# VH-VL binders against o14526r1to248, part 7

Target 1, 248 residues: o14526r1to248
Amino acid sequence: MSYFGEHFWGEKNHGFEVLYHSVKQGPISTKELADFIRERATIEETYSKAMAKLSKLASNGTPMGTFAPLWEVFRVSSDKLALCHLELTRKLQDLIKDVLRYGEEQLKTHKKCKEEVVSTLDAVQVLSGVSQLLPKSRENYLNRCMDQERLRRESTSQKEMDKAETKTKKAAESLRRSVEKYNSARADFEQKMLDSALRFQAMEETHLRHMKALLGSYAHSVEDTHVQIGQVHEEFKQNIENVSVEML

## First folded at step 1 (VH-VL)

Design r4 (framework fv_refanezumab)
Fold by ESMFold2-Fast, scan of step 1:
Structure r4 (fold): chain C 248 residues (1-248), chain A 119 residues (1-119), chain B 112 residues (1-112)
Amino acid sequence: as target 1 above (248 residues)
Amino acid sequence: QVQLVQSGSELKKPGASVKVSCKASGYTFTEYAMNWVRQAPGQGLEWMGWINTNTGEPTYADDFTGRFVFSLDTSVSTAYLQISSLKAEDTAVYYCARELYGSWYFDLWGQGTLVTVSS
Amino acid sequence: DIVMTQSPDSLAVSLGERATINCKSSQSVLYSYNNKNYLAWYQQKPGQPPKLLIYWASTRESGVPDRFSGSGSGTDFTLTISSLQAEDVAVYYCQQYESWPTFGQGTKLEIK
């Protein structure tokens, strides 16, 4: 049945569209990651500049009091914290460049993928077309066979019998060609659908691997900064302890 | 083309105000901070401060608070420097300069705007 | 404020010869945590804005010719032009960014 063929291949095409849609989400997630890191870098840069301002306030503390050495401790700590966050800002900016570079490579891969998708969709249309033509060719052949049998039973002239036989043979050749076209189109369609599914799976796996690596770089940069901040705070505590409380 | 294009030279009388523009093109305006640097005739470079292109928050160096205002129009990728109550010592070339956030060194500069304060 | 002092104020060098410009900071611009020197060099030609040449004391900006190099650490820095070309006539500025940005007074480089 013609409707069955259309519905069957439509379901296969729907599956293909679902997989292709998932693949197309890849570049969107890459852009979203770049946007997230950009905002995160801005937070770090804002912290760094605000901390530098705080350091200036510590520098303006009461210079002649017994508390003066502790203002110096605050200034040194604030300056070092500002620099730690500034360094993280720079690391995150470098990571954004890595994300964008991956995005460019991903775009090239997706452009090639889109061209292959067009080829696969063309195969779907070809199969649909020959699928609709095959029943017509089959019906013509059957009609020619019935006509030839009717003429044989009615004892018509040899000329008419020869004409009917020729028409039947031509219809048989037409049917044979239609079957070959259908079989070729179906094989091409199935191969392209399989190739597309495997390609989509590989693209999704590659994308996930790249995203995990980029997130790993993000985590590593943040962790390194936390370690350095911890060292700055240990120095801060030691510097407080080193302030003398002895008085004459 | 990645560039910063500033407004034309200005000749003002003492006490007047001036507004210098700096239009960015060829890059995403909000990915970089905008800084202002002044150069008096025959003198060196002096950093005036910066503005956060995402938040619009300005930060001024100590010598450039009070009469100096940094602002933005993000819709046209343009930064502005306004100087009020102009004095003769404000005569200088004013540069806008792009900073990759948090670097505090400047990889792209405007062509400069000469502001002359003369009576 | 960190004060940046350049030397000499003016320098004349023959075409093809080496030019050396020095920059001193009043305080160290080397941060021990990352072992980086927060120092940049700029070139300013007459009637033009400054152009970034070097950052992190020794990293050349993209598009800057190999003949330009930066060296030094802590408080003492040098910009070297290995083989002076006619287009290198300019005023050169060092800038620290370990704290709020400050520039040196400039070194004028001339041919002869």
Scores: ipSAE 0.000, ipTM 0.383, lowest interface PAE 20.7, mean pLDDT 82

Design r5 (framework fv_refanezumab)
Fold by ESMFold2-Fast, scan of step 1:
Structure r5 (fold): chain C 248 residues (1-248), chain A 120 residues (1-120), chain B 112 residues (1-112)
Amino acid sequence: as target 1 above (248 residues)
Amino acid sequence: QVQLVQSGSELKKPGASVKVSCKASGYTFTSYWMNWVRQAPGQGLEWMGWINTETGNPTYADDFTGRFVFSLDTSVSTAYLQISSLKAEDTAVYYCARDQYYDFSGMDVWGQGTLVTVSS
Amino acid sequence: DIVMTQSPDSLAVSLGERATINCKSSQSLLYSSNNKNYLAWYQQKPGQPPKLLIYWASTRESGVPDRFSGSGSGTDFTLTISSLQAEDVAVYYCQQYYSSWTFGQGTKLEIK
């Protein structure tokens, strides 16, 4: 039925296009993640450089006198803090490499996906074509049948009856072939549409899983650095306590 | 090209003051701290201190605390060294040199030097 | 202040021969956390400002010929010129930037 066919085709094509569009956005989000981490790494590198400058100030503190040991405590703490942020910069740069590697793998998967999409769209076009031809083939067959019945009723010559029968048999064979092509095209279309939907779903789930893992690595790197910074500050407090009040 | 260009030589009497300039070009002035280094005739190098080009805050070595003032004019990318109440012992070539930061502390770019002669 | 002592005060070396300049610090310049020695070497030719040759004890500055090399760790450092050229006649200074910046007294290098 044409109404049902149009509704069915519309829903199937809409679903396919929506899923395919979503899949095509995957590489964009991967690039955006890399860009975000790159800018975040630049912030850490800037902080690290500033702390290194501050460490130099501590290195130029008071002469070897009463406060000199405390300047060393400041210098050591500042250097360690600069190193913590430099280490985070390095970890984030490594993570960018992981994101980019995933992006390259994703691109290869998408290239393979394009072949399947073309195949699925070809199946849609084939089904559309045979679906359009089927009503015409059926109408031709019915017209030949009606023509043959009319000639029978009108008691026309045997030669005319034979011609009509031959045309009807040819139309019947044409209709049979059209039905077989339609059934074959529909089965191919349904299978490829199902395969495509499952593949798109798998790609979306795999992409989300990869993105979560990459964000998890980002979170872990930041958390580890914050723990190290806390340890540096604890050492700073302990080093102050350990400075002797004895002077030369 | 990255350059530091200093003002010309000065001949002063004891008790006078002098102001040496150091104009930077070819890089972002505030990205590098500026050092001052002194060299008396026939003697070695003495680090005098530095000035933070971002904040304008100076840090002086012990021997250069009282009469020496480091300052900046960021609008013209220039650092200044002012010496007040000049003494004969101040006779020297004064260099400005930018601070190579983060991965090493070497002074990679130097001015040509300004000779200050204090004579009575 | 950390005191920097160079040796010798002066030396004369023939063209094409190896020149060795030593620098000793009164305390260690090695910072354990980053494993770096806070030491630089400068070259000063007559009438010119100093030129940075080596930083972090052994890293050559960009544009410095590979015949110049720095070595050592802690308190004992060496600047080596593997094959002396005429243009290498200069005074060489070591400098520490570990605590309270100080230069060595300088080593005058001359052609024999």
Scores: ipSAE 0.000, ipTM 0.373, lowest interface PAE 22.7, mean pLDDT 82

Design r6 (framework fv_refanezumab)
Fold by ESMFold2-Fast, scan of step 1:
Structure r6 (fold): chain C 248 residues (1-248), chain A 120 residues (1-120), chain B 112 residues (1-112)
Amino acid sequence: as target 1 above (248 residues)
Amino acid sequence: QVQLVQSGSELKKPGASVKVSCKASGYTFTNYAMNWVRQAPGQGLEWMGWINTYTGNPTYADDFTGRFVFSLDTSVSTAYLQISSLKAEDTAVYYCAREYSGYDWAFDIWGQGTLVTVSS
Amino acid sequence: DIVMTQSPDSLAVSLGERATINCKSSQSVLDSSNNKNYLAWYQQKPGQPPKLLIYWASTRESGVPDRFSGSGSGTDFTLTISSLQAEDVAVYYCQQYYTYPTFGQGTKLEIK
């Protein structure tokens, strides 16, 4: 993330555009995360419904006295697995709400950022314009000086000499103003570019921290479910062992 | 206000010469280079070269050396394109276009075009 | 000699829909010293001279509607018209000016 300042300054306007593009991808990644979790929740819901149906098959076993307790063990296990996956579905649906809420807050922050970026881009355009105008202004001034010197050597009319002098003075003033505009535009550009780089870095760091926290919640929910599934499996094994094979 | 006005259409026989004019107004003629661009009927745009309006020095694209001459009359803010020994392949609309320092060889102001037709 | 290739040669788009025109250069037109892409887009209507729409790949010329936008860098560039209007029917040309100017062959935009 401290990479932003170095990349920005090394490439000037190109660095700014690359950094801003990266920032703009933030909300897209948030939506993509929500979509991923939504698909994952659908998988869990499908599994839960299938296991619930399987439980009904176990409950419809033939009425065989010695084997009936084992069908009951399958039914209980299947019902508990269905419940574990249904609970995960609900947890993931709640997480999707958290992701989308963050996404809405992120979009508001990005709207404000976009408004401030307009100011920075305007400074870039102003500097670009002044930088390109300055050489032409300088060339014009030099051309006027050469014309004035030529007329002085040609012993032309005083009117022509006065006109040449006036044009040279106007060109000199134009050049002076171009230099002043360049210095002012450069200072404004440098400050706004630095401010933008720092803002982009902060936004990317904040986004990464939020995404890591959301992924952490996802991981915790999945891990809790795996622990519960493991517990259901251990109970299943114990329930099998508890079925007596004694003839009484 | 800033505009480039070109001379009218020309009908010529093969082997003849033609001189197209491009009169600038609304800006200082010598502060901006003048470019020439050709477009054959129904075809795309082809850059021919440019002339430095202060020095009078022309630069031609490789396909436009020899028969093509760029010149100026600074006193009337006019650029000229002369084509000698005209061929049927020279039939095209010829445009003058202004290059400004902020745009480099991007052309912000164009003449209306001059159709030169060389009879077969 | 930088060769400019446009695609498609012709494009038909319905009024109000998005039109996309592509331009590819045979070598990069990005200047590493100033980070500018030396690429322009022009609009030409029948019987008229070309009109500059965009320069520096993405900067819109004064007076050009904001539905026109340019994007891309290096060798691959795109002109986008976000909502096509009847008056947008024209031939569009890309042009590089990194070296001596060269134009693409043109893309004819028509109403579908």
Scores: ipSAE 0.000, ipTM 0.357, lowest interface PAE 25.8, mean pLDDT 83

Design r7 (framework fv_refanezumab)
Fold by ESMFold2-Fast, scan of step 1:
Structure r7 (fold): chain C 248 residues (1-248), chain A 121 residues (1-121), chain B 112 residues (1-112)
Amino acid sequence: as target 1 above (248 residues)
Amino acid sequence: QVQLVQSGSELKKPGASVKVSCKASGYTFTSYAMNWVRQAPGQGLEWMGWINTWTGNPTYADDFTGRFVFSLDTSVSTAYLQISSLKAEDTAVYYCARGSEYYDILPFDYWGQGTLVTVSS
Amino acid sequence: DIVMTQSPDSLAVSLGERATINCKSSQSVLYSSNNKDYLAWYQQKPGQPPKLLIYWASTRESGVPDRFSGSGSGTDFTLTISSLQAEDVAVYYCQQYYSDPTFGQGTKLEIK
């Protein structure tokens, strides 16, 4: 038995509801991830646009003079930083498409899961119905037995005794069939509940694997961009040092 | 740059088995479902089912349970369709196609070139 | 299972004239929650795989010429080619993706 199966059996129907509720939160978390990445991309795009504007100010710094080479160093650096952040924006936009594609597949999987849950809930209702039938069948049988015993004690006609015996045997047969229906419904209920719990576990594990992979792609895109930014800054420092005081 | 390349045509006798491959490139293989669509000679298109490329779980249309098996090798971005106990009725062009059937913006946006499977004695 | 029925089975249209292909679904393919019709149109030329032309009933796939347009909602859909060109000779299929995908039987388009 898996973790989900063991937890569910201890909690009965309440465990099923808790696990199913958790599974239903999956598509919400996928949407939330897409929304987070979208806002993160907007931050990068805003930074890129601001840096591009700032680069224009550097290009207009001074038309001629001892400071012109330094304004050029600022312009080049600002343009490269704007480009790095724009490239990250594009990478994040591509990742959003991947997240949304997964979301679409997830909704398809959840639709099929809902159909399976309906089947499991139907088994619960069948068992409930049969469970109500069993006490009534038992009560009827006991009443027939008491009637047969009463007639036996009152020394009634053989015809009436035979009739009472027939009714008791019919009630016993009805009770036997009710027990068989209950046992069948109980077995079906238990199997479907276990199958649902294992399916919920598999869906949650699959979802977590997908989310981890998407977050890994996010981390890689950010890391790659930070490496590029570091290179731009190192080049910026070197370009400043390379401006000779003697040549200014 | 998205491309789906399928294996070459097959000529088989009834009762044999065949395995068709579909190699994907130009996109993240595990982010999109792979569908299989069949077209018998002179007939229309018939959806066979799909495989979840991330989980490896196949889903078959009602008419394609039993003899048909979808599988994949994610290390080489390739999906496979295997047909066992081939019958004359299986003669068709088999296509792989990218996309999914529910809530998908693009149902089947990219298709393989098709693999002709001919079953005759 | 949603049954897709196209009409006509075949048609011949003169170059430069308008071609109209109809598609009916046995039940609505409109998803009320997002107000989208889960319907696509494909073009298949002899010896080639199908090519996606239109999705969401009326959205044209990138690279598809402006002369192709889709319309309709719910159960009744139309593909229109406003000015037929020689290269448009093909079989056209509608497809629903509201549930497990099903295709229409196809409409063969020929030049008069």
Scores: ipSAE 0.000, ipTM 0.362, lowest interface PAE 23.1, mean pLDDT 82

Design r8 (framework fv_refanezumab)
Fold by ESMFold2-Fast, scan of step 1:
Structure r8 (fold): chain C 248 residues (1-248), chain A 121 residues (1-121), chain B 112 residues (1-112)
Amino acid sequence: as target 1 above (248 residues)
Amino acid sequence: QVQLVQSGSELKKPGASVKVSCKASGYTFTDYYMNWVRQAPGQGLEWMGWINTNTGNPTYADDFTGRFVFSLDTSVSTAYLQISSLKAEDTAVYYCARLPEYSSGWHFDYWGQGTLVTVSS
Amino acid sequence: DIVMTQSPDSLAVSLGERATINCKSSQSVLYESNNKNYLAWYQQKPGQPPKLLIYWASTRESGVPDRFSGSGSGTDFTLTISSLQAEDVAVYYCQQYFSTPTFGQGTKLEIK
């Protein structure tokens, strides 16, 4: 897809500003991802602490009672669940560091982008200035041509014809220079605008790919933890079976 | 010529504090992030964290939160590692290491010579 | 954390012979968007700090002799010294920087 280029050309200068504003939102979304993961990590830490506290209740059960072996099974299971959620908390904290590291890399890229944007905006101003001068140069040339044609029809002196010809020649040269400046400014403007659109598109695509990779890491960490929780539950069931009624 | 020069070895008793310095020269200090890496006797390398030399924001690895503090003095191009309430387990060589310009990772192109911190009674 | 495992733990190689050190990551360190492997190799001689040899899995750091080369992608990486010299006796570490930086346990290279 070339949506960036199409949108940019359709709106011209307004399109450029809109696309640049969208690019500048990238670092904000990176910070928001870090904030989301931080809150998610807090949830896991809270669960871990709560389970550890619950495990202590199992540990305080009557040690010489008939039910004592089953309290031990609850304690072990609760401790292992607490550890699973604590490990996820640590993995998410590491992921936050990765997100923030990416954010720092974005700042370097955006600093370079800002320098190039200034250059592009300068080209816009140059083209604008030259565009205002071109109609005036053209009108002056046409007026000089009309004057020269009128003097020819009126059979004027050679001195006045030479004077009019000189003025027309100077106006033609001025118009030629104005056209050359316009063509150069337009070429520079078009090249820098195209470069900017392609740069913005590349930056947004790179940002999306990087964010997808970070979300993939998040998904993997959560999935791994769920597998471990399943194993803890299987061990819990097996440990219950291992407590015989003869031992109780 | 890029160079990272660290402070000299330290012998401390348990419970004391130590502050290791790392003075950078030969480049613009704030353009490169600074990392700290530890190596305990007979063990491998452990990344401790990094500090953004532009913002002063430190990031610590999980094992190095609490007693460890990273700081800067940009006016003298120096990074600092402070360890409080020293324990025998803190005995190690501590290295500062530079993150390369425009790197998207944490590979380290220049290292300080290391500072041996020995904690004993 | 990504766990880095090196093999062997120690290696003895004769002068002039090829030395090969392996490094395995617990998950891929290849970033598909830029097609780069976030892996580095360091050399550490006794009493000295680690020295960067290779980054991006196969890019040799300036000043590092041509006999050192890195290869591999994803989870399996190799450091090769094509013709061992006496000054190459050191401990070699791989390091991933795809996520929070972690190092391998090190491979001690000795002369046989």
Scores: ipSAE 0.000, ipTM 0.360, lowest interface PAE 23.5, mean pLDDT 82

Design r9 (framework fv_refanezumab)
Fold by ESMFold2-Fast, scan of step 1:
Structure r9 (fold): chain C 248 residues (1-248), chain A 122 residues (1-122), chain B 112 residues (1-112)
Amino acid sequence: as target 1 above (248 residues)
Amino acid sequence: QVQLVQSGSELKKPGASVKVSCKASGYTFTSYAMNWVRQAPGQGLEWMGWINTNTGYPTYADDFTGRFVFSLDTSVSTAYLQISSLKAEDTAVYYCARDEYYYGSGTLFDYWGQGTLVTVSS
Amino acid sequence: DIVMTQSPDSLAVSLGERATINCKSSQSVLWSSNNKNYLAWYQQKPGQPPKLLIYWASTRESGVPDRFSGSGSGTDFTLTISSLQAEDVAVYYCQQYDSTPTFGQGTKLEIK
């Protein structure tokens, strides 16, 4: 074999392994996203529960006297705030389910991909084997040709000439078969490598699109909650202003 | 005046489903959480969970996931408890109960429905 | 979950006499930040739903007779009926609301 051929095929196989490793990281990133959202949901639930407890203190702390209407305003707004965070908790719980469903679909695609990768790696092994045999077959043929030419110049017996011709013919047939096997294996290898590369690229692009969509849903849920929190705060200020000092 | 009126008693066979209603009046329905509490014959009180009457999101106690569904019809100020695949162990009086705050944890039950007896027998 | 244990399971008291019912929580229901005990008492008469009597361990619900009082802090609580009336015959439940709500097993109060 040649240094160039060995390096070229090793480089191609290494590139394939690198791309396949990247693809295999997809399901791991999906799981990591689900874990992140789960932790984030827990933060929101904790806030909601703590705020609800504070709201209860406001409603039971001092229900008497001139300040009672303001405690009611405080309680209502605190309850609404707790509710906003509880709603976000539920939205994030639903998003976790979406992430996990995508993960299940991804595993099916990856199982199919793994089966096709095995086929591609088989083609690599076949090509490697044939690549090693081809130079040996060519060298044998050349040696037989040289031997036949030497015997021809030396004017040896007809039996020796017939024997040399038979060996050369068999070596030629062996070389022809080795070339055909090499060409067939190389074509199969090239086709499967191209198919695998395109598949890996499509899987990476699909995964990125899915992850972007899931993060978009996360962002939208958080933004909606922040808008609602802002509305609760504006209502709180308005309700304070509406408490009449003239009611006394 | 605040009132919670529940549907009448039910007699069901194992495997059947039941839907209990709780109609609220005398207050703004969506301003208070609605809880469900059950009491098996001769036993104590067991909290099942609550539903956010503003958003419709239910929260179930650990023992009441799967077969139990809390829902609402806000247009008629009514909360519902549906139990599927009924078992003999589901025989109990089911109460709806209002808390004065919008949460399931740290709840205090200021008004109760009259209760709905659900009997599951073969 | 916080486990609520009542004692006794049943109690017989003569009319006009004092009745006392105890409730213990498996962990403190006192919130140090506001110094309040998240403990309530309910009365359930035969064939009726429970009725809230007392919340925050000692605050009487509106319309509840003065003979009912609650006391205690942390993990040990008591409901007292100072002069038992015939209409007080019921099962009494304590409930914590410091976390996910849990009830005691109930104490049946009867006339001697």
Scores: ipSAE 0.000, ipTM 0.392, lowest interface PAE 17.1, mean pLDDT 83

Design t1 (framework fv_traxivitug)
Fold by ESMFold2-Fast, scan of step 1:
Structure t1 (fold): chain C 248 residues (1-248), chain A 118 residues (1-118), chain B 107 residues (1-107)
Amino acid sequence: as target 1 above (248 residues)
Amino acid sequence: QVQLVESGGTLVQPGGSLRLSCAASGFTFSSYWMTWVRQAPGKGLEWVANIKQDGSEKYYVDSVRGRFTISRDNAKNSLFLQMNSLRPEDTAVYFCARDYLYEGFDYWGQGTLVTVSS
Amino acid sequence: QSVLTQPPSVSVAPGKTARITCGGDNIGSKSVHWYQQKPGQAPILVVYDDSDRPSGIPERFSGSNSGNTATLTISRVEAGDEADYYCQVWDSSSDVVFGGGTKVTVL
């Protein structure tokens, strides 16, 4: 019975535990992404509010002076910049909703995963039980064979020989049954371990793809806002150039 | 569970001073802008003041500017409103609220009544 | 200067739809938030950022915002929806601005 060993059990269980641990970290990373985007949105909101307050300084500029048209240019530009950052805040809040929606779907998948883990652990217990039974069945069979051989050599009564033969046949049947149970339990264990490993890998790959897509949306929103900010700045420069230097 | 609990509201003579407090729990207080909103008896909601997460920026409605001071103590999860030179028209229930998204207030305290009368 | 105009009152029969408007110049470019307030209670946020609902708010509450009008829609109205409703925006010139409020009466 060379199949029983610490090495065999450790190797199979180690891989399963490592992969399952990684899978369990998925929902944590989803929550952490939502938290990160929430803080990033707060930065944009803070910037927007600050710029809007700054625009009030331009609107309170000196009246009835040659500089008054330039204060209006500052006010318009500052308000538009504040709006760009407010729009990014809104886009990031929408993205947080997408992250949280994914998190809810992830919880459903993880509940099913937990049920399958329980099933896989049950298969481990069944295999362990049958593995302990096999050596005992083998030893019993060998002992019955030795007893039958001893009685044959001693030229014992036919009744005693018949009794020994019956015990040997029962032990052989028990051993055959134990071997069949072991083979069945081992096949079930190996199949469930493989299914679990493939499912864990698929879950991790799916999670990584979802996270990449969400980060792509984040990147797109930020880049779009940067383009709009650049346009606001270009308009600002043009509006400055349009102010006449000729005194009335 | 997010909780905001106001205290300090009382009867004050015109020209007097009063300090309102708001105790926050159930969230990371230092991560949110906070606000004070008031409601005069039988009237609608009126924004009073807003404060940035770290206390570095403060904004006020024109009618209280120079008289009221908003402040916060993030170590104690507390928001304050120092009210000076109180007028009868400052009579209102004062609510503490959390600024969720660009002055959208997702959680409110139950309010504390300030009455300014002789 | 930014003023939000709400009708003072809206009457609606149980099971019908109530619509509360919030009028403001170029309000469609701003985030509109809606609050429900029952007598003696603090306001509660029922719709934020034009059309989103906080967790725990029934799906029959919805919002829209375009042009010069934002609308809070309460479908399949229940007696428990009877309350004052306030719209609110942020504006660079006025900071936080609340509407005057609309009393919804369920008859």
Scores: ipSAE 0.000, ipTM 0.373, lowest interface PAE 23.0, mean pLDDT 82

